# Ledger of designs, part 23: VH-VL binders against Cytochrome c oxidase assembly factor 8 (COA8)

Target 1, 167 residues: Cytochrome c oxidase assembly factor 8 (COA8), of Homo sapiens (Human) (q96il0)
Amino acid sequence: APERGAERRDTAPSGVSRFCPPRKSCHDWIGPPDKYSNLRPVHFYIPENESPLEQKLRKLRQETQEWNQQFWANQNLTFSKEKEEFIHSRLKTKGLGLRTESGQKATLNAEEMADFYKEFLSKNFQKHMYYNRDWYKRNFAITFFMGKVALERIWNKLKQKQKKRSN

## First folded at step 6 (VH-VL)

Design s15 (from na38 with heavy chain L104I; framework fv_ebronucimab)
Fold by ESMFold2-Fast, scan of step 6:
Order: C-alpha cells, then sequence, then structure tokens
Structure s15 (fold): chain C 167 residues (1-167), chain A 122 residues (1-122), chain B 111 residues (1-111)
C-alpha cells in the first residue's frame, strides 16, 4: 500500500518498465506522455488512513483520467487511420504510386493536406463539443469534492484542538 | 448479495402517472451511475434514462424526454422514475440497472433487477 | 440511429460456432465507444456477458468472445451448448443522444 508506485508497474509498448515514483512517495506524481493519447497520466498516492471522502475524490479523478485518455487515444488512432486513407485515396485518384522513384513515401502538397484537416475537424466538431460538455461536468464534481475534503481536514484539525484543550 | 429490486409497476390508463422505485443493496449505491431500461412484450431492450452518482448528470431517451423524471436518494439507496403522460407505447417491463462507473457513458451494466411490469391501457 | 443493428436470429448445432454481428454508426461504435454484450434467457433479466468489447466477467466461459472493428462488433459463441439458447443484445454509448443504445437483439437457437 505505502509503496504504491513500486507495486504498480507500467510497461512501455516495447515491454520496458515505465517511470515510477519513489517507494516512500507521499504525493501524486505525473508520468511521461502516453504513447496513444499523448497525455501525461497522474499516479495517485493512496494514504494508509484514506477517508471515505478522500477515496471518493481519488476514484472520481482516476475515472475521469481513464475516460480522458481513452477519448484521446481513440481520436489519435482515428486521425492517423483517416489521414493515411485520405493520402492513399488522393494518390490513387492522381494515378500516382504509394512510393516515389527514390523509394520514399509519396506525399500530398500542403493545400491538399489542409483539405483533410478541415474535413476531419468538421466531421468531429460535434463529438468534441460533447467531450467538452462532459469534461466540465466531471471537473465540476471533482472541484466540489476537493472542497469537501478540504473542509473535512479543517474539521478534523479543529476536533483535535478541542480535545487537546479539554485535557 | 448485490441486488436491485424494482417496484411500483401496474395497470394504468393513458395520460395518467406512475412512479417506479428501485431498492439497491449489497454495494455502495452512491458510487455508481444508475439506469432505467425497458422491454416491451416480445421486443428488445430500450434504454430509458440514466443518472450519475451525484445526480449532476441526467439523460433521457428522446421517446420519454419531457414526460419522465429520473431521480435518486443516496441516503436510502434508492432510484426512482416518475412517469407522466403515459402512452400505450410505454407498456413494458422496466429494469433498474447498475452502471460500473460514477458517470454515464464509459461503463457497462453489471447488475440488473428482475423488472417491474407497467401496462398502459384502458 | 436509435438502436444498433443485429440479425434477428442465428442457429447452430451443439459443438458448432455462431457469430452475432452488431452494427452501429459514427456517433456510437464508429466513434470508438466500447461494445458490451448481454445474455437474456426467457423470463429472466439480462446478464452481462462481455464488457469493453472483449472482456469476460467472472463466471463467463471462454467459449464467449467479442471483437470490434470500425462500425461493427461481433460476439462469437464457440462449442455451442443447449444452455446458450437465449436472446443476445449488444450495447454502446451514443454521444449525439447523450445516452445508451441497445442492439435490436438476436435469438440464438440450438438445433
Amino acid sequence: as target 1 above (167 residues)
Amino acid sequence: EVQLVESGGGLVQPGRSLRLSCAASGFTFEDYAMNWVRQAPGKGLEWVSGISWNSGDISYADSVQGRFTISRDNGKNSLYLQMNSLRAEDTALYFCAKDSRYFIGTGHFDVWGQGTMVTVSS
Amino acid sequence: QSELTQPRSVSGSPGQSVTISCTGSSSNIGAGYDVHWYQQHPGKAPKLLISGNSERPSGVPDRFSGSKSGNTASLTISGLQAEDEADYYCQSYDYSLSGWVFGTGTDVTVL
């Protein structure tokens, strides 16, 4: 439990262990960018005496991070796939091969690639709009619970002070 | 041990109202999104409405929007569906279903109740 | 698109394999949302069979497998048994509806 980072091992796509926090870490830490989502994951420190409110806050943040990473991993995959299909389709339409005479991948000019980016953004506009809506809903809940946890910590300090004074 | 029990179904005339309840036990109710799913006799499953763990996110199927209201009471481990302006097309077995997540959309329904039958006819 | 499209029925003999397709649109399966599968025996509530495209819950035999590609997900039942005779429903999330969508359902008959 207190060695959460040492116990939980991430592997790179190649099977190599990823960066982990020190064994005696008492704080959250930020890892390297994920290969698929390009987002930096937060690895949460779990206190031994975690309160129910603290546990709920952590779980809300973990679920939101997983949702966020899944969304962007899927978007990046879709972008890469559709970009490759677009390039292949345009080269076929022009009667060009997939490779140049020098063996390099055939490319489209900047104007044609701009057409792809415009089409991709238009196609995904509504999806991103709904993503932003859900992002705000999740962060509102997280912020609210951060406030509750803060108040709990203040209340606990006050209770300890009162007990000390009664002795 | 983990269980959902629906109640409140019955025979009701078109245009009337009915309130369904779902009692949860065996898990921390306040940590999960909850859903109502219905199934008309001999037909498939239709999602009706969902509510996040804190009631901060609520959604409805277009067929019930403006007529049905989903709500929850985490202190009583209970989910509700207030059904107004009932139509013959609302006749179905209504299931309560537990989401695996706090919020709607990224989980799956891991626990289902046995359902409560709502019949809308004269 | 109010629901995901499944074949009405699929049949097979004991020991054979059957596959059920589930076709969605760009706002659900095509948008990258996971597909879940539920099994419903007559007169019973649905039971989770496959979650997250291909994951089996505890107690589900490895004869059941799921996959997803593009706008279509598939459930494969290998080594078909009499107890597999049931209705099967796929499910995904639809961002344009801000809600869940179920498949039309497939009746599996073991001949």
Scores: ipSAE 0.607, ipTM 0.827, lowest interface PAE 1.5, mean pLDDT 86

Design s16 (from na38 with heavy chain L104Q; framework fv_ebronucimab)
Fold by ESMFold2-Fast, scan of step 6:
Structure s16 (fold): chain C 167 residues (1-167), chain A 122 residues (1-122), chain B 111 residues (1-111)
Amino acid sequence: as target 1 above (167 residues)
Amino acid sequence: EVQLVESGGGLVQPGRSLRLSCAASGFTFEDYAMNWVRQAPGKGLEWVSGISWNSGDISYADSVQGRFTISRDNGKNSLYLQMNSLRAEDTALYFCAKDSRYFQGTGHFDVWGQGTMVTVSS
Amino acid sequence: QSELTQPRSVSGSPGQSVTISCTGSSSNIGAGYDVHWYQQHPGKAPKLLISGNSERPSGVPDRFSGSKSGNTASLTISGLQAEDEADYYCQSYDYSLSGWVFGTGTDVTVL
């Protein structure tokens, strides 16, 4: 049978996942949104001649991706849980059941839901501020190492040109 | 060989100062957040202080804030803890520990030293 | 001092199972930060036992397992052995402290 490409099952720090890049890809591949975080995972292409510095940058980007996915998965679960509790509480206060006569989930109007969103954002303000601080620190490090990799590639090109001109 | 070796501990009188050092080898020191963790005799682990890869982010436990200063010298692969205004309650074995994740650190501590004993007594 | 809460001591006989709980708050475990576990024998430095809630490092027996739900993590030691007699500490990151918190520690005694 024809070869169907390599299938990778990776064990992430936060669990086991399977993520297959398109065949014959020479660059990073973007997957579908994760069920919990709603973020698209990136599968990083590993060059055959990856330098130690390039490996370091790739690992930093992978760790930052895992950190982001974990944060947003938790945030989304917390939001969904508290939204359900808020709707349940308000319907109980109104003397209404949790489901309509048609069996669908009972809902609140836009004005009532606006109260929930305001409350959720307010109470999570500090958490989001600390997240943003950590995000900027991680982004600074990634940018710094991207610059170092770029300089390494420039230096290697100059080194090759110099050797070629010395013949 | 990945290793952390602490030094500088000893007997010191209350109100005095000590400077601890931690020498790192076998890994790229400048890429990792570093931490000090202490353990008083017969007690549990207490995180003391942490420093990011570039010294741009430094934090302290409330119990040492204003008295202790963490610093690093990436050129010497060394971590330091300057301890001022020492109290009897600072008596502990002081461990140097490396964060498992690059740079900003929110991972486990994958490398620990053997510790250096600090005794604050008259 | 902000700490993760563990029972002071747990005991069992060889071959039994013991479970150690680790309870945090909304700024650490409840914020979604992973819980790590360390084993410490008397006179020794702590040794990593479980990382990332449930991952075993190379060389750690499968008798050790970890889990996390909400604000609480648990370490389970099945088939208890004499060499498991030690102190166990959980650890998580706390964003409000911009630093780490350790559990109060649990002394496991093998009877």
Scores: ipSAE 0.196, ipTM 0.697, lowest interface PAE 5.2, mean pLDDT 84

Design s17 (from na38 with heavy chain L104E; framework fv_ebronucimab)
Fold by ESMFold2-Fast, scan of step 6:
Structure s17 (fold): chain C 167 residues (1-167), chain A 122 residues (1-122), chain B 111 residues (1-111)
Amino acid sequence: as target 1 above (167 residues)
Amino acid sequence: EVQLVESGGGLVQPGRSLRLSCAASGFTFEDYAMNWVRQAPGKGLEWVSGISWNSGDISYADSVQGRFTISRDNGKNSLYLQMNSLRAEDTALYFCAKDSRYFEGTGHFDVWGQGTMVTVSS
Amino acid sequence: QSELTQPRSVSGSPGQSVTISCTGSSSNIGAGYDVHWYQQHPGKAPKLLISGNSERPSGVPDRFSGSKSGNTASLTISGLQAEDEADYYCQSYDYSLSGWVFGTGTDVTVL
């Protein structure tokens, strides 16, 4: 679904596509935290003359961001759901209602919640190990390509400078 | 335009080896994870093995772990499956399938080959 | 590998709607991984029908729709036609297997 505040894109008439001119700071945007994952999304700036190597780096970063968003959104929802189920189950076992005499939501003390945190961590141990391993693999590839892009940009600047000096 | 063509299937005796190839064309092969999927006659699809764009992440189904080896040659736009210690249960049509992503897990199989038949029988 | 559970077969008359369920576990669909659907006609390779739970690839009619909730995904074929007679497979990723898992397959018969 598109964001609630998203505006319709305006294009100049004339039948010819227009590109935004370069700005003083052409860079990626950092958005607000996602409601479900609590991670801030990066909206990547795509330069007109993006090299194949730069495109590959951007796509790897975008794919990794999508993977991260999906993982943490699900993890946070699962945590919240299981926490509520645990609290309700323990209150039921004690013969207590879901609300206190004051009408507020009933809760368990820290010692009682320790059982939940222990079980949740244990249950999700393999899932988190998988996440960490894939996170390292993805970030290794990204870091490697960031290095390649940096070298490409340096080389292109040197080549362009030399060409202009000779012409 | 975008195509995957499998080859190397045939009749082979139990305990022997066979090597399958998959030739890719019409897309940037080195940018996508690749997979092997098999289908025994009259049965369903079974994922066999997958390999990421750079061969840095490789996985196998439990049924073939230790016997099969997946590999790729990005310079030749080719995917391979080396099958050792073949069993009657490995008899199937073997499909090559392209993932929509660099790594396994977040994509889908958007392009499939026609398959190559492997029959393990005495 | 452990498979996603689908009904063996579903049937309907032309113009009717049929729904195919696909049930997984906490390590695949329940872990938040997307579900994809493939259509396979006899003697042919599988063809991507639905990606990312509900997205249709170019060329797939809008009468095919997908959804996912919890551990279960569903494929719905509305306005059933003779050419829809095929096998349908769901697919998801399983982190405990570090690999893909397919559904048991559903044979759709158009009566």
Scores: ipSAE 0.441, ipTM 0.765, lowest interface PAE 2.3, mean pLDDT 85

Design s18 (from na38 with heavy chain L104R; framework fv_ebronucimab)
Fold by ESMFold2-Fast, scan of step 6:
Structure s18 (fold): chain C 167 residues (1-167), chain A 122 residues (1-122), chain B 111 residues (1-111)
Amino acid sequence: as target 1 above (167 residues)
Amino acid sequence: EVQLVESGGGLVQPGRSLRLSCAASGFTFEDYAMNWVRQAPGKGLEWVSGISWNSGDISYADSVQGRFTISRDNGKNSLYLQMNSLRAEDTALYFCAKDSRYFRGTGHFDVWGQGTMVTVSS
Amino acid sequence: QSELTQPRSVSGSPGQSVTISCTGSSSNIGAGYDVHWYQQHPGKAPKLLISGNSERPSGVPDRFSGSKSGNTASLTISGLQAEDEADYYCQSYDYSLSGWVFGTGTDVTVL
């Protein structure tokens, strides 16, 4: 059993901030930035007469948002953890404490931090390339369905206009 | 009832080809990623290939890359695996497995078929 | 290639608790991907036991629980019963493979 079982923070950062959208909203809502991913979640409005195509588009967008939130929450957590470990390791090597005389967190200079950033980017290069590849695949599918929904809406407006003229 | 039924397995000589099929029923097939998973006699599970709901994302295990081709026909609720240049180490029970998601990577396999046995022997 | 590591076998007596570990790498579990668990009885297809690290599908007893920390996941079976004798496989996604990886499998024996 993990020593911090009650504080499984490696999974806890994934999620949505507490946010209640206005009652009976008829539009999509953009929430505050998630504490871990720093991305603003979109809360999708579900119309009363949502078509099968509209439902599929919404589900594709929701699934992609969830995937994107999970990726960046984990990436930001990993960055913060490794940054703290790097700083701690370097300060310990120098015989320095983790806090300054004023009680602030001790920091490294820009030149030393540049080494960390270079190593972090290098280490995560492949991960980010695969993320971008999957992001493009998801957005291609979403864009295609956005086009299908737009055509459906145009068709429905044309049908509605014809029925109006026939009545 | 949600069901996956594999077919097309059999005894085949090394270097030859075989095509597996998986027939889906009881769910909206076109909305889910699909996968092939194999299990050699007395061995563990090995993921073989996966395909997203729209065929826009396809991937293979290194062991079958360039030899196997996954495909789907959403109009027929069917998944396929074309296996070329078969080797003795491809001998396994081949399962069809349904993903819980449209896209590959964040789901899980919630429905499995019973499998179809492929034996590659001289 | 890039299989998740599990112990080959675990044994216990009825009523005891057993835990199965599943260790991955930085491209799968360590990258933050969820871990899923499957139960396979001899001659049968695998059955989903745990999804998303700790979620139980309908019909799975609460005796089965899952957890994940870092690059390791665990499946715990409390109150072990004869029917739990089966092979157990963990699963995660690997971004470098653009595909799924299964654990090496663990045979649970009820003595």
Scores: ipSAE 0.628, ipTM 0.832, lowest interface PAE 1.4, mean pLDDT 87

Design s19 (from na38 with heavy chain G105S; framework fv_ebronucimab)
Fold by ESMFold2-Fast, scan of step 6:
Structure s19 (fold): chain C 167 residues (1-167), chain A 122 residues (1-122), chain B 111 residues (1-111)
Amino acid sequence: as target 1 above (167 residues)
Amino acid sequence: EVQLVESGGGLVQPGRSLRLSCAASGFTFEDYAMNWVRQAPGKGLEWVSGISWNSGDISYADSVQGRFTISRDNGKNSLYLQMNSLRAEDTALYFCAKDSRYFLSTGHFDVWGQGTMVTVSS
Amino acid sequence: QSELTQPRSVSGSPGQSVTISCTGSSSNIGAGYDVHWYQQHPGKAPKLLISGNSERPSGVPDRFSGSKSGNTASLTISGLQAEDEADYYCQSYDYSLSGWVFGTGTDVTVL
């Protein structure tokens, strides 16, 4: 490879970089899946001259996202805890340790795990039904405010056209 | 200051009707869910009814379902409870309470009124 | 008809610690909904004491603490004082009722 002079150095950017949304972006952006809920969060863009109605819609969407994230984080945590308890209980019944001779977590076969999944789904059926009902209620409210914001924007455009026509 | 003031309580005979009001001040009433909570003399708190910020979501305790109607007038910063077919077991101090969360009905009750007494007796 | 279960009464001497339990079900506390605690002195409206399982509002001393595990929440009052004589109520949201449930209430007596 060619030789380079000592005075020529690679000047890589140094220091700590923080991930931030583009500063001039006028759009919402989607983050990576949350480790607990497994849902992708939406980070909302805030316009400089956000109307009170636009602010209400944004806050409603943010609070709905928090509610949804909390529900699924709790559901996933409950699933993980009950799964571990089931595995530990079955291994204890068989007289087996919680870890293999190589130090890995001991596991059950698919037939044994099927019992756990059936019980978990059955037990959580009612919970999921009420979650879906609340999800629909929240999305109805979001849709309603999206419609109101759209009408406000149409009205503002019409008012601007009238001002331009009168000038 | 943030405040809730209940009114409309009184002595009423079984089977009759009564309407309670709650006047709100010091906060943007239209942005919060509102609730009615009652307490019978010497007894604990019982949630009665709740209404979302836009009246689109309303719920009732089983003990009052079909007899009581919750409503709100956001233009007047007021919450109401229409109580029909009153029973002796409806005798209680009725509190108005505000949900702490914007547009949601799952926050704690951060503001309470002083309550209005409803006595149902013959 | 679901409500949160609390002991009827707890008592202690000044300076001691008392704990009040609040037990719910899978549709409220067990579903991950936060537990809130209210203090009610005789003839007064309830006052928020703990929000979101363990958060203290401004003005509430740090001797009041809350915790939650599974279907049960607990309120602990350390350094018990005479002014702590009151009724205490837990509260959570219940998704099957689409509404609120309160605890049965606990009378705290400072002997």
Scores: ipSAE 0.161, ipTM 0.623, lowest interface PAE 5.4, mean pLDDT 83

Design s2 (from na38 with light chain A31L; framework fv_ebronucimab)
Fold by ESMFold2-Fast, scan of step 6:
Structure s2 (fold): chain C 167 residues (1-167), chain A 122 residues (1-122), chain B 111 residues (1-111)
Amino acid sequence: as target 1 above (167 residues)
Amino acid sequence: EVQLVESGGGLVQPGRSLRLSCAASGFTFEDYAMNWVRQAPGKGLEWVSGISWNSGDISYADSVQGRFTISRDNGKNSLYLQMNSLRAEDTALYFCAKDSRYFLGTGHFDVWGQGTMVTVSS
Amino acid sequence: QSELTQPRSVSGSPGQSVTISCTGSSSNIGLGYDVHWYQQHPGKAPKLLISGNSERPSGVPDRFSGSKSGNTASLTISGLQAEDEADYYCQSYDYSLSGWVFGTGTDVTVL
């Protein structure tokens, strides 16, 4: 039996869609928007000679991407569910069905939806504020480490040049 | 072997201060968020405070906000909890717990210390 | 809510299955945050049992399984054994508190 080829887990733990990279790349690349978060994932290239500092930067970026994907997947699901519930309740109040005579989903006009958007924005204001705070903290750390990696690369180039001069 | 060892607990009077320490070994301490969790005798677990890998993100439970200060020294592989204005309700076994992630909120606690007992009584 | 709600105790005989529920709110489990489970034997530190709703760490028997739906997570222990007699705690993250919340704890008794 080919048990070695069997995967125990086939989907992402957080419900984020899986993606496959294009043909072999020597650089980072950006994929299509995730079905749930609607964000484009970055596939990180791992150099054969990746330094510990470069690995740490990559892991910080990967962890931040995973956090960002999970946040927006959950936010989009909540928005979609609450929007449908609001539309359903308003149509019921008007004595209307969920479908038009043409079989399409019955909708509310922009003025009617304004109440939902105002309520949703107000309800989620603190959540979005906390998201932005955490996003800035993560990106500050990533930017700092990008600087450290840049300095390491400059130092390595200088060391290579000095060794070549000695020969 | 990965391990965490807490120290600094003891008997202390209400209104006084106490400083807890947690010594980490067997892993790259600076790569992980760290947390303090307490458990009152015969009661459940209560998260107290957390600190990200670089001290750039710090958070506290409402019950200790303004009284406790979490800090870390990555050069010494150590986590600290400065506890001020102690109350009888702070009596608990205090655990040091390692997060699986660099930042707070997305990981889990994969390594725990044995705890250090803090008793706040007159 | 400050804590996740668990039953105080569950009991079973050796070889039976028991399930522990963990109920949160819209600011934690209901928002989509993962649920983790910890096992604590008397006088011992908690030990990670399940991470990310259903993932088993190395050394955890496959008779332990986790799931999550809506505001509720569940830990199921199949083939209950004497050594499973312990306290079990769920954990999730709460965005409104900007912190971790633990369940009230469940005492598992093996009769």
Scores: ipSAE 0.515, ipTM 0.775, lowest interface PAE 1.8, mean pLDDT 86

Design s20 (from na38 with heavy chain G105A; framework fv_ebronucimab)
Fold by ESMFold2-Fast, scan of step 6:
Structure s20 (fold): chain C 167 residues (1-167), chain A 122 residues (1-122), chain B 111 residues (1-111)
Amino acid sequence: as target 1 above (167 residues)
Amino acid sequence: EVQLVESGGGLVQPGRSLRLSCAASGFTFEDYAMNWVRQAPGKGLEWVSGISWNSGDISYADSVQGRFTISRDNGKNSLYLQMNSLRAEDTALYFCAKDSRYFLATGHFDVWGQGTMVTVSS
Amino acid sequence: QSELTQPRSVSGSPGQSVTISCTGSSSNIGAGYDVHWYQQHPGKAPKLLISGNSERPSGVPDRFSGSKSGNTASLTISGLQAEDEADYYCQSYDYSLSGWVFGTGTDVTVL
């Protein structure tokens, strides 16, 4: 049984996929920033003659993108939630309302916000260290397979030249 | 098609050693992280150890750190677990499990073997 | 070592829905790592039931569904059948352990 999404082709939002249209459908394309992670997703172009090795590299890159998107989406939501909680806590300590006279959200000065940023970075330091470690491991694997794909393409060109010379 | 087969389990005395093997077939073994998971009789699952595609990243559960050694031979499509200084609490069915993601142990376990029983008793 | 917390047992009648919770900590589920679910029948190896919080592998019926909120994940079995009587385990990655952690396991009984 094939994996979910394994046979899906990247196509234009509307219409039918065709042989190399003049637009971005013949190349990888970049989507709008994700609502939660703020990272732009890359939609990978899948060529008709994709080799097993090229498919492996593409899937590895797609898996790495999903992992990266998930990490940053969770991190950004946690940051926003804790920032709002910190601001509300400090405003209550000062005896101030959560909104100004004009109905805008009340804010803290830069010095007070510096305390929040220091606490947040300290709290998340270990998590970010493990993220960076895994990020480097993933990029090593991607670079390795990019090299293998490059060698495969060189080999295929050499085979084609030998075939043409023998004819 | 895709299969994992464990072997090497048996009865062993406390303080002795035992080596487990897991033979993989039906997939490109060298591309995936592999794991050992155990289950004591009537108890739950416990992750034991994991190894990346190239043996560059290895991790162990605290309960086995310093006593067990995970290794792989990509040329033989085989995973191993060397168990030293065995204790009664190591008695369990030992499963070999494949990570679903390429190279690193960061996905779910999509393929499991049937397990090999290790009994540590005098 | 740390484990994800599940109820020991859950029971229901055929056709009923049951839900199993899985509670973690800030280093695993609370850190945003996915939760996976496995089904184990007596004498058999665990079988993947749900991956990535809510994705069903090929061959798993739609009546099995997963969700995650904060540091807790849930597995829901709707239209409960006799063959669903099994042990269920959740699993997540823990960055502080650099490894995997399983739930304590839940015995589902079909009355």
Scores: ipSAE 0.293, ipTM 0.709, lowest interface PAE 3.8, mean pLDDT 84

Design s21 (from na38 with heavy chain G105D; framework fv_ebronucimab)
Fold by ESMFold2-Fast, scan of step 6:
Formats: sequence, C-alpha cells, structure tokens
Structure s21 (fold): chain C 167 residues (1-167), chain A 122 residues (1-122), chain B 111 residues (1-111)
Amino acid sequence: as target 1 above (167 residues)
Amino acid sequence: EVQLVESGGGLVQPGRSLRLSCAASGFTFEDYAMNWVRQAPGKGLEWVSGISWNSGDISYADSVQGRFTISRDNGKNSLYLQMNSLRAEDTALYFCAKDSRYFLDTGHFDVWGQGTMVTVSS
Amino acid sequence: QSELTQPRSVSGSPGQSVTISCTGSSSNIGAGYDVHWYQQHPGKAPKLLISGNSERPSGVPDRFSGSKSGNTASLTISGLQAEDEADYYCQSYDYSLSGWVFGTGTDVTVL
C-alpha cells in the first residue's frame, strides 16, 4: 500500500499562522484553511438579540459552509487516493520501485501524469457540474435571506428614528 | 416533538381523484423541502414527488408525472398531493417525509409520517 | 424508473455481522451522490439509519456503519440483535431523473 502521509501534507498549508478571535468578539472571524478541504472556515458571531430571520440566515450559511467543506474534503481525498493508485500502477508496469535510489518517494513526471488528470477530470465532470448547480441553489437562498434581514434592519432603524423624534 | 401526520387516503375507483394531506408540527415547516414516498403492499419504497421550501422547485417521478400535483401551504404547516387519473398500480401506503437540509432539497429524509393508505380498486 | 439494486435478503445469527450492498449507476451513486440508509420494521414508517454514506443520526447504535466506493454502497450491521430484523433501504439522488431513487430493499432475518 502506498504511503499517504505526504499526500495529506500537500492538501493543507500547515505553516499558516493560527488565528483565534479576540475574547468577546462582536464580528464573524475567518480561520486558517482546513487540512482536508483547503477552505477557510467562518466562525459566526451570534448576537444576543438575534432575530428569527438573522438566525435563519446564520444557520443556512453554517450548513452551506459544512456542505462545501465536506464536498471538497471528500474530493481531495478521492483525488489523492486515485493519484497514488495510478502512480503505483505505472511504476509497477515500468518495473520500478516505490522509492528512488536517493530514498525519496518515486513520482511520475508531468507528461506521464497528464493521462491521469484527463481521466480524473472526465470521470468527475458531471459530479462537478452538479456541485455547481447545488452551489447556486444555496447562494440563491442565502441572498434571499440576506435581503430579508437587510429590510428588517432598515425597518428597525426607521422605527428607532421615529421613537427618538417622539421623545 | 417533530411529527408528520398524513390523511385523506381511502378506497377510490380507477380513473378518479383523491387528495392527500400531511400536517407538520414541531419544526419550522416553511424552512424545509417536503416529499411524498409511497409503498405498495409487500413492496419497496418509491419516491413520488418533492417540493422546495417556497414551492419554487417541484419534481415528480415519471410514473406520476402529469397525473399528480404536489403543493404546500406554509401558513397551515401542510403538504398536499392531488392525485388524478388513479390507476390500480397507485395502490400504496403514502408517506410524507421531511428533507434534512435547511431551505434545500438535496438532503436525506430525516422525519417520516406513519402513512395513509390509498387503495385503487373497483 | 431506475432503482438501486440490493439483495432480497440476508440472514445471520445474534452477534454476527451482516453486510447489505446497494448498487447504482453513473447517474446516481456513480455520479458521486451520497447514499442514505433507512430501517423499516413491519407495519412501521421508515427510520433514518445512516446519512451521507457513513454518518449516524443521534440515537443510532455504532454497530451500524456505512461505506461507499464507486457505484456501490454498503451497510454493515455488527453484533446483530433480534431487533435488527427489518427491511433496509438505500437511497440516492439521480440527476437524469431529477429526483430520488430507493433501493429494491433487503429483508434482514435474525436466525
């Protein structure tokens, strides 16, 4: 079985500075890229006076982020697994070992890898197309609720102005 | 807490119509896609129809396309299935099922009703 | 309509492990869509058992596990118990049908 530790390291920038939100943060914060998906997570601030609409928007955004993270983590793991299987198969066909004379992991050159990339992209074309369709559906819903939240905030601001004027 | 209750099933003659209802409670009905799934006596599950949270996206199984109409009333927390031109092969227990994804129609079915029996026979 | 193919029945003794396969096509499982599993006891509604290929809902024992490879998904029940005697259905989305497909169903018998 091929060694997979190096592949995992290649999927994440482990050298990125660690971010933590300040204590009692009043804003969303963006973390470092995830090890497997290579996407930056957003940790959402939850206000004490969160409206039902604001809660709906936040939950929808959180669920969309989780779905997106899962998709890319799975896609990257599948890519890494199939890439290793392809490399092992081609090295076996050439009568070569899995390690070079210098002790480094044996790899194929870019020309040899072109066939793998073409097959992987072709095989996953429909999957990626339907990921994009679902991504648009999710963003439509998010945009719709962002609009509703914006209208609610405008209305509340107008109500506050009315109350201030009457005082 | 979370519950779906189907009603409206019964004995109906071929070629006639029947309307099923599903009453939802214990969750925010307007936030989730809803589905109808049927099961003929002694047979497996067959997806019938689905409707998005806002009724903007509706789909049907080929076997019922053009005969059945799914709809929802978010103000009443209710899902409906209007079944026209009924056939003997439509005889089944009809389940109401909730999609797991918030405002989306691509999740698993996390909550199911007990079903309502529809028998199409002379 | 297209269905996902499952064995009609599997059987085992208490404490054994049984595995149920679910085979799809290029338009559903083969296209990368997740597989979900439902358990149905006689006279009862289906209950979600596994979601997203391998995730267990709250309250489902860890002896139930799921996996997926290519166009085939599997449900494994370890430490088989009498209460596991039920019908099991897989489910996936099919893009060519623009809808959901269920498996043909598997009857699990505990001997």
Scores: ipSAE 0.092, ipTM 0.659, lowest interface PAE 5.4, mean pLDDT 84

